# VHH binders against Jacalin-related lectin 10 (JAL10): the designs that were tried, part 4

Target 1, 292 residues: Jacalin-related lectin 10 (JAL10), of Arabidopsis thaliana (Mouse-ear cress) (q8gwi7)
Amino acid sequence: QKLDAIGGKGGKQWDDGADHDNVAKVYIRGGLEGIQYIKFDYVKDGKTIDASIHGVSGSGFTQTFEIDYQNSEYIVSVDGYYDKSGTMQALEFKTNLKTSEVIGYPKGTTKFSLGGVNGKMVIGFHGSAGKVLNSIGAYLTTAPPTKSQLVGGLTGGEPWDDGSNYDGVKKISVTYISTLIRSINVDYEKDGQVVTRYHGMKNGDTEEFVIDYPNEYLISVEGTYNILPDDNVLVIRSLIFKTSKGRISPTYGFVSGTKFVLESQGNAIVGFYGRDGGAFDAIGVYFSPIPS

## First folded at step 1 (VHH)

Design d2 (framework vhh_7d4b_2)
Fold by ESMFold2-Fast, scan of step 1:
Structure d2 (fold): chain B 292 residues (1-292), chain A 122 residues (1-122)
Amino acid sequence: as target 1 above (292 residues)
Amino acid sequence: QVQLVESGGGVVQPGRSLRLSCAASGFTFSSYAMGWYRQAPGKQRELVASITSSGGSTNYADSVKGRFTISRDNSKNTMYLQMNSLKPEDTAVYYCAAKTYRYTYEGDYDYWGQGTQVTVSS
């Protein structure tokens, strides 16, 4: 998706395109007359790509804003400030994790925003520039899922991974006994089809937690883990699920040991990974932004 | 109907090796932790080795550490005990056993095999 450039009509059109996976770094040189220089370093297939400089070298200093793309940081939006002559005077960048300083001088200007669409990230920029930056626009794409930490017993059992290639979670069936979690059975939705994934042992009491996807999203997995002394392994002892509508499941299993919470503000759970054997040893999730 | 059947026992000289097998049927083998026990005449039954349902974790009695290796093949519903550097004191009836996590803290196994004799003699 291409977002139109906003600002003045001066300068020559420039376009870095949308053939990128992420933005790595922003370079901005401000001056008394406006933003003189802007440059982006992009990411493609795990490598940084140098884009062209837009504007001219001046007497100002260069400010930089780094995106930690290796740890799943991405630009969600940019705020711009342009004056009555149509010169860009300031920019502010927002990622899923932080907000930049206001770069430049925003007083006496018109403010606008690019991006800020839930479920989308900025992967490219376009606009117009001459001796100053006159306008800026953006290219948006679907934001990638983020992998959580793995909690529980990190060395017991065998690893499994459902991945993040699902649209949402429709149902979780939990099998448990009086002391621990035995298994989970997850119904995912992908392109209108239900995809079922099963992990663990089926022997125990089974309860279902149904999510009204796509009107409701799974947003949190909370639980506890503790050692099984007889087997000398850490296992998941209890699980609780929470949805975007404020619904909280019953506690499944037995609350024992260290508590964990897997959730991320503004994100839904779209996949699971973990470790299992005769018990459910460890759990982790994949997060994706909740659509507006 | 749960059944565990041991095989591979026999008579061997000290320093030799044997591999025991335990074939399981009548239950979802991959859902059960498994173990090998042994009992010599006039002695208490002792746990020799155990393995989690996935095979990711193992445990051994001090008397067999470094000599015995427990393994399982969930695709074949079979558990194994590789016994190296056998000693006369390893002479016993060897039993395979299956347990669920509901009995974890009391150490009792749900199901037992009939046993297989291992004799280490000159």
Scores: ipSAE 0.000, ipTM 0.200, lowest interface PAE 12.4, mean pLDDT 85

Design d3 (framework vhh_8pnl_2)
Fold by ESMFold2-Fast, scan of step 1:
Structure d3 (fold): chain B 292 residues (1-292), chain A 119 residues (1-119)
Amino acid sequence: as target 1 above (292 residues)
Amino acid sequence: QGQLVESGGGLVQPGGSLRLSCADAGSIFSINAMAWYRQAPGKERELVARITSGGSTNYADFVKGRFTISRDNAKSTLYLQMNSLKPEDTAMYYCTARVYTYRTGYDYWGQGTRVTVSA
């Protein structure tokens, strides 16, 4: 999807295209007359691609905004600020993880936004520029699932990963004992079919948490991890699940130690990964935007 | 602390089948990955098949399509179903378990079970 350029009609048209997987870095130089130039480094097939400068090259202080594309960061939207003449005076970039500083001088300008569509990411830019940036537009594509941080004991057990190629979670069965989590059994849905994945030891009490997918989404995994009293190894001690309809599961296991929350506003959990052995050592999740 | 005990080995003719079993005879706290290795006379031990705690399997090329590794959690037992046996499969077969006892990983080995494939 191509979003039309917003701003003034001056300058020479430029277009970086949409044949990219992500944006790696933004280079901007603001000045008293407006944004003097803009440049993007793109990502394609795991390699960074240098694009052309748009506007006036030369001496001066260049501000940069880096996207951590290797850790699933992507640009969600860009806020622009243009004056009465249609000259771009300032830009602000928002990713799924952070917001840039306002680059340039936004006082006395009109504000607009590019992007901000749930489930979409910015992969390219176009516009017009001469002495200053006159207009900017964007190319959107479907955003990939994002990977959470892994929480818990990072050195115990063996790694496992269900991936992110599921449509949603239908059920989680948790096996636990009085001190810790032993296992999870997850029913995923993919193209109308149920796919079941089991991780950990079956020894313990088992309880189920059912999600009414696709009318309800799993949105949060909260819990605790702590060192076992006798052996100095971190394990997941408790788990709690929350849904998009405000339902909260019982607490599974035993609340002890460091608290964690794996949650991303506007996103559902679509996959799990972690480490397991004698206990459930570590847990992480994959997030995907909830359909509007 | 714990010991793995293999059984099911024996003498079979080429093309025959055997099912090997490996039982946890002790109180091993937790078994992560389990594997079958084999050692022919005068050769080093080689991996035959591995199964993770989550049930993911990996096979050596020389047994792929002929052997199947599986776990029975209810019986605390590892199995190796061996079909279409060849003279080249003659070896001592060892069960191994990566055990996480909450301090560190430990590898437990059984004493082995002998498989002889002869005319």
Scores: ipSAE 0.000, ipTM 0.142, lowest interface PAE 12.0, mean pLDDT 85

Design d4 (framework vhh_8h63_2)
Fold by ESMFold2-Fast, scan of step 1:
Structure d4 (fold): chain B 292 residues (1-292), chain A 120 residues (1-120)
Amino acid sequence: as target 1 above (292 residues)
Amino acid sequence: ELQLVESGGGLVQAGGSLTVSCAASGFTFSSYAMGWSRQAPGKERELVAGITSGGSTYYADTVKGRFTISRDNAKNTLYLQMNSLKPEDTAMYYCAAVEYTFEYSGSDYWGQGTQVTVSG
């Protein structure tokens, strides 16, 4: 998605394009006259790409803003401030983890925002510049899924991970006994096809929770975990699922011990990960924005 | 209590030189970016020079090559050396602690100012 450049109509057009996986670093030089130049380092296939300076190159003070792209930080939005002459006077960058300093002088200007769309990230910039930055626009793409914390028994069993490369969840089958969860069997959808993943032990009572994907999304998994008497092993004791349509599953298993809720407003669950062994030890989820 | 006190202003002929100083107290001077702004009658305050805690400097195009900002952390003092002064440099000069490199934060961080008048 290309967001139009906002600001003045002066200067020469520039365009870094959208063929990037992320932004690594922002460089800005500014003064009383406005932002004099801007430069971005981009990420493509795990390597940084040096882009051109936009504006006036030369010696001077430069402020930088680094994105920790190796730890899944990305720019979600940019706030800009331009004056009545159409000169960009200040910029502020927001990531999923932090906000930059305001660079420049935002007073007496018109404020605008680029991005800030739920589930989108900024991967490129374009605009116009001469002696100063006159306009700035952005390229958005779908942000990567967010990995939740792992809850339950964190040291027992073996790790498993279904990943986040699914469109949605169609069904969860839960196998449980009177005291704990034994397994889950998840039907995912990917490009119109069902992909089934199974984790845990099959012995117990099995119940299905069907989701009317894509008209309904799984949005929450909550439950409890506790130690088993005599074994001193932390395991998942109960699970409850909730959907975007307000449906709540029955409680599977037995409510005991520490409560957890894995939920993110505006997001659907698109994957599971965890630990299993002789019992279902731990669970975590991947969140992705619900399509608008 | 953060306090900034400017001094060294005065009347000078066009083409002359003047150094203004700012004595800072009530905060850890060495950790702050500092700057000089000026305000001529009927105009907004404008940043003319800035210096970061690390010593990097910024100058407005109108003063670049003529003014030099410096700091003495041992004396908690900021300086602005003004050379080749022009009548349009006539203004009240203010010292400020700078939250961001290119702008001043908070009115409580402004000094009372020192008047520089350039005749010509």
Scores: ipSAE 0.000, ipTM 0.176, lowest interface PAE 13.7, mean pLDDT 84

Design d5 (framework vhh_7b18_3)
Fold by ESMFold2-Fast, scan of step 1:
Structure d5 (fold): chain B 292 residues (1-292), chain A 120 residues (1-120)
Amino acid sequence: as target 1 above (292 residues)
Amino acid sequence: QVQLVETGGGLVQPGGSLRLSCAASGFTFSSYAMGWARQVPGKGLEWVSYISSGGSTEYQDSVKGRFTISRDNAKSTVYLQMNSLKPEDTAVYYCAKTRYVTYKSGYDYWGQGTQVTVSS
């Protein structure tokens, strides 16, 4: 999707295109008369692409904003500020993980936003520039899933990863004993088909938590982890699931030790990863934006 | 063969105390971990506390500092001392035995349950 450039009508049009997987780095030189220079480093097939400078080249202090694209960071939106003469005076970049400094001088300007569409990320820019940046527009595409931190016992058991290439979660079956979580069995949906993934030991009491996908999304996994008495092994002790309709599952297992919450505002859980052995040692999730 | 017999439940006022006892028979009591679980209306079965064969204890966060689990190996009995009781502690309480000597083995036997009601 191409978002029209916003700002003034001055300068010559430029276009970096949309043939990129991500943005790696932003270079901006602000000045008294406006933003003098902007440049983007793009990512394509895992490599950084050298891009053209837009505006006045030369020496001077250039501010930079880095995107950790290797850890699934991406630009969600850009806020711009232009003056009455149609000169871009300031820009602010927002990713799924952080917000940049306001670069330039936003006083006495008109503010606008590019992007900020749930489920989309910015992969390219276009606009107009001469001695200063006059207008800026963006190219959007579907955002990739984001990987959560891994919580629990990070060294015990064997690692597993279901990945994030699913449309949603339909059911989670939890096997637990009095003191800990033993296993999870997840029914994912992919292209209208159910894909089942099982992790852990089958011994214990099993309960199901059914999600009405696609009318309802799994949005949160809460729980606790702690050392087992006499075993001195750090494991997941309890789990609770929450949905986009406000439903909360029963508590599975035994609430003990350090509490965790895996959730991300506006996002659904679409995959799981973790570690398991004789117990369920650690858990993490993949988030994807809920369709708007 | 294996039998767990619970006593000590009843009606108590908020802020009161109760001591639950579980008399065990049919196995070498001192070799196994023991636990207490409760069935709370609307929440399902929740584990409250357990004690290892060596005497190490653990508690659910909601009861920590109020409940104390202990064991008497000579009497083959596990106890749950419940202090500062709250209406939320109202449940059927079950005593349980581990399948093997480790918590990872799960539980294979438990008692018939004893009703604890905390009400004014």
Scores: ipSAE 0.000, ipTM 0.320, lowest interface PAE 12.2, mean pLDDT 86

Design d6 (framework vhh_6qgx_2)
Fold by ESMFold2-Fast, scan of step 1:
Structure d6 (fold): chain B 292 residues (1-292), chain A 124 residues (1-124)
Amino acid sequence: as target 1 above (292 residues)
Amino acid sequence: QVQLVESGGGLVQAGGSLRLSCAASGRTFSSYAMAWFRRAPGKEREFVAAISWSGGSTFYTDSVKGRFTISRDHAKNTVSLQMNSLRPEDTAVYYCAAGTYEYVYTSESGYDYWGQGTRVTVSA
């Protein structure tokens, strides 16, 4: 999706395009007359691509803003500030993890926001520039999934990871005993096909929690973890699932020890990862924004 | 069907050794605590030793601690009891039991599956 440039009519039009996977770095020179230039480094197929400077190159201090694209950081939105002449005076960049300093001089300007659409990330920029930056616009695409923290026993068992390349969760089958969780079996959907992944031990009582995907999304995994007293290892003791329609599963297993909640507002769970080995040691999830 | 089958019992002289084995069939017990109980002639069944589901923790009744060693082999679905420095008071029928996952129990009520027993006789 192309977002129109906001600002003044001056300068020569420029366009970095949308053929990128992410933005790696922003370079800005601000001055009393406005933003002197802007430049972006983009990411494509795991490689950094340098784009042209937009505006006037000069000597002196350039402010930079780095995106940790290798750890799934991306630009969500840009706030801009332009004066009565239509000259861009300041910019502020927001990622899913942090906010930049205000770059330039925002006093006495009109503020606008570019982007900030749930589920979208900025992958390119366009606008107009001459002696200063006059206008800026952006290209948006679907944001990548976010990996949660891992909860439970972090050193026992063997790691496993279903990844995040699924459209949604259709069903979770939980195997448990009166005191803990033994396994999960997850039915994912990918491009209209069901993909099943199993983790843990099969001995125990099994119950199914069915999600009406794509009309309903899994949004939360809540549970507890505690030490097995005879083995001195942390394991997942209980699990509860919640959906976007407000449905809450039964409690599987037994509530014991430290409580956790894996939930992110506006996001669905699209994948699981964890550790298992005799017991279900640890769990984590991948979040993806619920499509608009 | 779940079946626990004990073996290795017999007649030994005081100070001798025996190794008891318990083999599970019909299903695996890798996720279960395993225990040995015994019943002496004219007495009630008593706890002897237990091993956690992981094999990381072992428990013994005071009278056998330091003389008996419990171990398990998850690949073979087997639990063993190595009995050293045997005494006449160790004479009993020895039973293998499989119980709940999280906790090792020292009571019979903690165990759902039981073998038929193997006889151990220690002569003075």
Scores: ipSAE 0.000, ipTM 0.155, lowest interface PAE 17.4, mean pLDDT 84

Design d7 (framework vhh_vobarilizumab_d1)
Fold by ESMFold2-Fast, scan of step 1:
Structure d7 (fold): chain B 292 residues (1-292), chain A 120 residues (1-120)
Amino acid sequence: as target 1 above (292 residues)
Amino acid sequence: EVQLVESGGGLVQPGGSLRLSCAASGFTFSTYYMAWYRQAPGKGRELVAGITSGGSTSYADSVKGRFTISRDNAKNTLYLQMNSLRPEDTAVYYCATEVYIEWGSGFDYWGQGTLVTVSS
């Protein structure tokens, strides 16, 4: 999908195209007259591609913004600031994980946004430039899943990982005892088929939380972790699930210790990973954008 | 707190010469690319000359062979020597730096410029 360039009509048209998997790095040189040049390093087939400079070539201090594409970071949107003559004065980059500083001088300009469409990422840029950047546009594609931090006990039990290749979560069955979580059993959907993954020990009380996928998405896992009085390992003590329809599950297990929330605005949970043994030691999730 | 103060403009006859100065403060002048821009009445600003931290220079085609950009890093001062001035060189001249917002650093406002009028 090609987003039209926004800004002025000065300068010469440039186009880096959309034949990329991601953006690796942004190079910007700003000045008092506007953005002097912009350059992108792209990723294709796991390799960084050096692209052309757009604008005035020269030496001087160049501001950079790095995307951790190896860990599924991607550009979600770019905010631009142009003056009445259509000269680009400032740019700000937002990824799924962070927001850049405003690069340049945005005072007295008109603000616009490229991208910011849930489920989409920026994979290329185009625009016009001469002695300054005059306009900028973008190419969007479907964004990949992202991996949360792992919470809980990071040294106990054995690691497991369901991955992120599922379309959504249909049901979570939680087995718990009065002091902790024992296991989870997750029903995923992939290409219309249910795939079930079980982690932990069966012994305990079991409760089910059903999600009306694809009309409803699992969006949040909240819980607590703490050490047990007779050991030094952290375990998951409680879990609560929330959906895109505002539904909140009962609390499973026993609320104790440090609270965590695994949630990403505009994204659904599409996979789980963690650690388990005699107890459920740690949990993490994979996020994927909720379709428009 | 970046400050750029231009001086040395004035009225000069065609074929005359002027030397512009730009006093810089609030940043590590010696490490930055510096440039001179100009804006004639009713026109946009245009790059006239640039100089890197290492001393490499560049010029607009309209001023090549007539103008010389130089810098004095010990004095934090940028210069533009303008020879063989023409009526079309009439403009407000601005000193510029490629200082921008680094993660945690910042820009200050443009200098007021210095007016150069080439007229008989």
Scores: ipSAE 0.000, ipTM 0.092, lowest interface PAE 23.9, mean pLDDT 83

Design d8 (framework vhh_7d4b_2)
Fold by ESMFold2-Fast, scan of step 1:
Structure d8 (fold): chain B 292 residues (1-292), chain A 120 residues (1-120)
Amino acid sequence: as target 1 above (292 residues)
Amino acid sequence: QVQLVESGGGVVQPGRSLRLSCAASGFTFSDYWMGWYRQAPGKQRELVASISSSGGSTNYADSVKGRFTISRDNSKNTMYLQMNSLKPEDTAVYYCARIYTKWTGDYDYWGQGTQVTVSS
């Protein structure tokens, strides 16, 4: 999705395009009249691309804003400020993790916003520039899945990760005993095919929680974790699942210890990761935006 | 009445450190970018470091990057320049300045200056 450039009508049109996976770094140089140039470093296929300067180099302060793309940071939105002569005076960048300072001088200007659409990220920019930056627009794409914190026993068992490259969850089978969770078996859907992933020990009582995907999404995993007294190990003790239709599963396992909730407003769970051994030690999830 | 008063200058041997202070009064200190300029005899004045109104953004001249650290305490209306690994070429009068334009580093007020001499 291409968002129209906003600002003045001066300058020559420039366009960095949308063929990028992310933005790595923003460079802004100002002068007496306003922003003199803007430059972006993009990410494509795991490497940074050094893009062109838009505007002119000159004397003045250069400010930079870095995106930690290796830790899944991305630009969500950009606020711009232009004056009555059509010169960009200030820009402010917002990521999923932080907000930049206002870069420049916003007093006496018209404010606008690019982006801020749920589930979308900025991957490119376009606009117009000459001796100054006159206008700026953006390209949006679907934001990548977000990885939750890992909850439970962080040192026991062996790590596992199903990843986030699934369309949705169709079924979770939970194996448990009277004191703890033993395993989960997850049926994912990808391109119309069911992909099954099993983690943990098979011995125990097994119950299934079926999701009516794609008419219903798994949105929440709630539970508890605690030490197991005789073994002195920290494990997942109970699990509860909630869907986008307001359905709540039975409690699997035994409620004991520290409570957790893995949930993100507007997002569905599309993957699981964790740790397991003789018990189910830890759990985490991947979130992806629910389609509008 | 705007006043900027520098302190902390002196004579030091190469490799040593100095910390400069600038006490500001007569304006809302937290509204302005502030900077440290220096001027050696027969040279043009050079902006060596600048700091945003909040303290979140800083700029340094290439000649001092990695050695000097600019900071500010808005509660005390004071700006600092920590100068580490001093070199003879750092010898200059250092000026505290209020920056009125964020882009060019142009200032409207400066202090009387404090002499820094690095010699063996």
Scores: ipSAE 0.012, ipTM 0.372, lowest interface PAE 8.7, mean pLDDT 88

Design e1 (framework vhh_vobarilizumab_d1)
Fold by ESMFold2-Fast, scan of step 1:
Structure e1 (fold): chain B 292 residues (1-292), chain A 119 residues (1-119)
Amino acid sequence: as target 1 above (292 residues)
Amino acid sequence: EVQLVESGGGLVQPGGSLRLSCAASGFTFSRYAMAWYRQAPGKGRELVAGIYSGGSTSYADSVKGRFTISRDNAKNTLYLQMNSLRPEDTAVYYCARWKYGSPYSFDYWGQGTLVTVSS
């Protein structure tokens, strides 16, 4: 998808195109007159490619914004600020993981947002420039799933990973005892079929939490982890699930120790990974954007 | 380097018997509780039998009276004698280093051995 350039009509048109997998780095030189130039390094087939400078190169300080594309970071949106003469005065970049500083001087300008479409990432830019940047537009494509941090006991048990190649979660069955989580059994949907994955020990009380996928999405896993009183290992003590319809599961297990929340605004949980043994040692999730 | 290597799995008719072995290396075997657990396709892992370092044993209700866990500390080997096998015993069987005095802790699992009980 091509998003039209926003800003003034001055300058010469430029276009970096959409034949990229990601953006690796942004280079911006600001000045009192406006943004003097912008340059992007793109990613294609696992390698960075240099693009042209747009605007005027010269002496002065260049600000940079790096995207950790090797760890699935991508640009979600760009906020721009242009003045009454149609000169771009400031830009701010937002990724799925962080927001840049405002680069330039936004006071007394008109603000616009480029991108921010749920399920999409920015893979290219176009616009117009002369002595300053006059307009900027973007190319969007479907965003890949992202991997959360792993929470809990990071060295105990054995690792497992269901991956992110599922459409959604239909059901989670939790096995627990009075002090901790023993296992999870997840029913995923993939191309209209249910795929079941089991992790942990079956010994305990089992309860299920059903999600009305695709009318409802699993969006949050929260819980606690702590050291076992008779063992020097960190394990998941409790779990709670939350859906896109505001529905919250019962608390499974026993609330104890350090609290965690695995949640990402605008995203659904589409996979799990973790560590388990005689107890459930650690948990992490994969996020995908909720469809518009 | 801790290693647990299971063997003895195979295809058996209902009512038959199998003896599983687990060869342990890389640690002082006699100091650890050991366990057998199983996982049927699409199902969770089930603790089948455990044996303490001192020789005391524990069994899941589903296998009591049919399975016997034992160990040979001189050979660093864990055994599971499986009698009167049923189709529902079909699973991959895993050897694990388990501290049963701390029933929530185990460090290492073997790669597993497949047991199929079918007519």
Scores: ipSAE 0.006, ipTM 0.367, lowest interface PAE 10.0, mean pLDDT 86

Design e2 (framework vhh_8h63_2)
Fold by ESMFold2-Fast, scan of step 1:
Structure e2 (fold): chain B 292 residues (1-292), chain A 119 residues (1-119)
Amino acid sequence: as target 1 above (292 residues)
Amino acid sequence: ELQLVESGGGLVQAGGSLTVSCAASGRTFSKYAMGWSRQAPGKERELVAGITSGGSTYYADTVKGRFTISRDNAKNTLYLQMNSLKPEDTAMYYCAARPWYSGLYTDYWGQGTQVTVSG
């Protein structure tokens, strides 16, 4: 998605494009007229790309803002401030983890925002510049899937991870007994095909929760975990699923102990991870933005 | 804190020349972008010239080719050399300083110095 440049109509158009995985670093040089230049270092295939300066190079004061792209930090939005002559006076960057200081001088200017769209990140910039930065626009793409915290028994059983490289969840089959969850069997969709992943023991009652993907998304996993009465092991005791259409599953298993909710507003569950062995010890999910 | 004091204004005939200066007191003049703005009665304040901490210069189209901005970091002084003055250059001239780093939101402005061009 290309967001139109906002600001003044002066200067010559520039465009860094959208062929990037992330932004690594922002460079801004200021002067009394406003922002003299802006420059971005981008990331592609794990490597930093040194992009061109937009505006006037030369002697001056340069401020920088770094994105920790190696630890999944990304720009979610940019606030800009331009004056009546159409010169960009200040910029502020917001990532999923932090907000920059205001770079430049915003007093007496018109404020605008680029991005801030749920589940999207900024991967590129465009605009216009001459002796100063006149306008700035952005390219958005879908943000990478987010890994939830792991809930339940964190040391028992063996770890497993289905990953996040699925389009959606079509069905969850839960096997349980009167005291706990034994297993889950998840039908994912990937490129129009069903991919099935099974975790846990097959002994118990099995119930299915079908999701009408892609018209409906799994958005929440709620449940409880507790120690087994005759064992020093924390296990998942119950599970409840919720969808984007407001559907709530029956309670599977037995409600006991500490409650948890794995949910992220505006996001669908696209993968599961956890621990199992003899019982279903722990569960976590991957979130990805619901398509708009 | 940075304090700015302008001087050198006065009455000049059209076609004449005048230099106004701005003395800065306080911490770190060399780290500030500096400039000259002017305001005539009934008009908005106009930025006419700017100079970065590194010495790069900018001019408004109304003064380009006639005015020259310069700085002396050793003397903490900013200059505006005005040549080929016109009656429309009549204004109060203000020295400005702007830090280009995060955490500072206020420009520093001087008291101004009056330049009057007779015609």
Scores: ipSAE 0.000, ipTM 0.286, lowest interface PAE 11.4, mean pLDDT 85

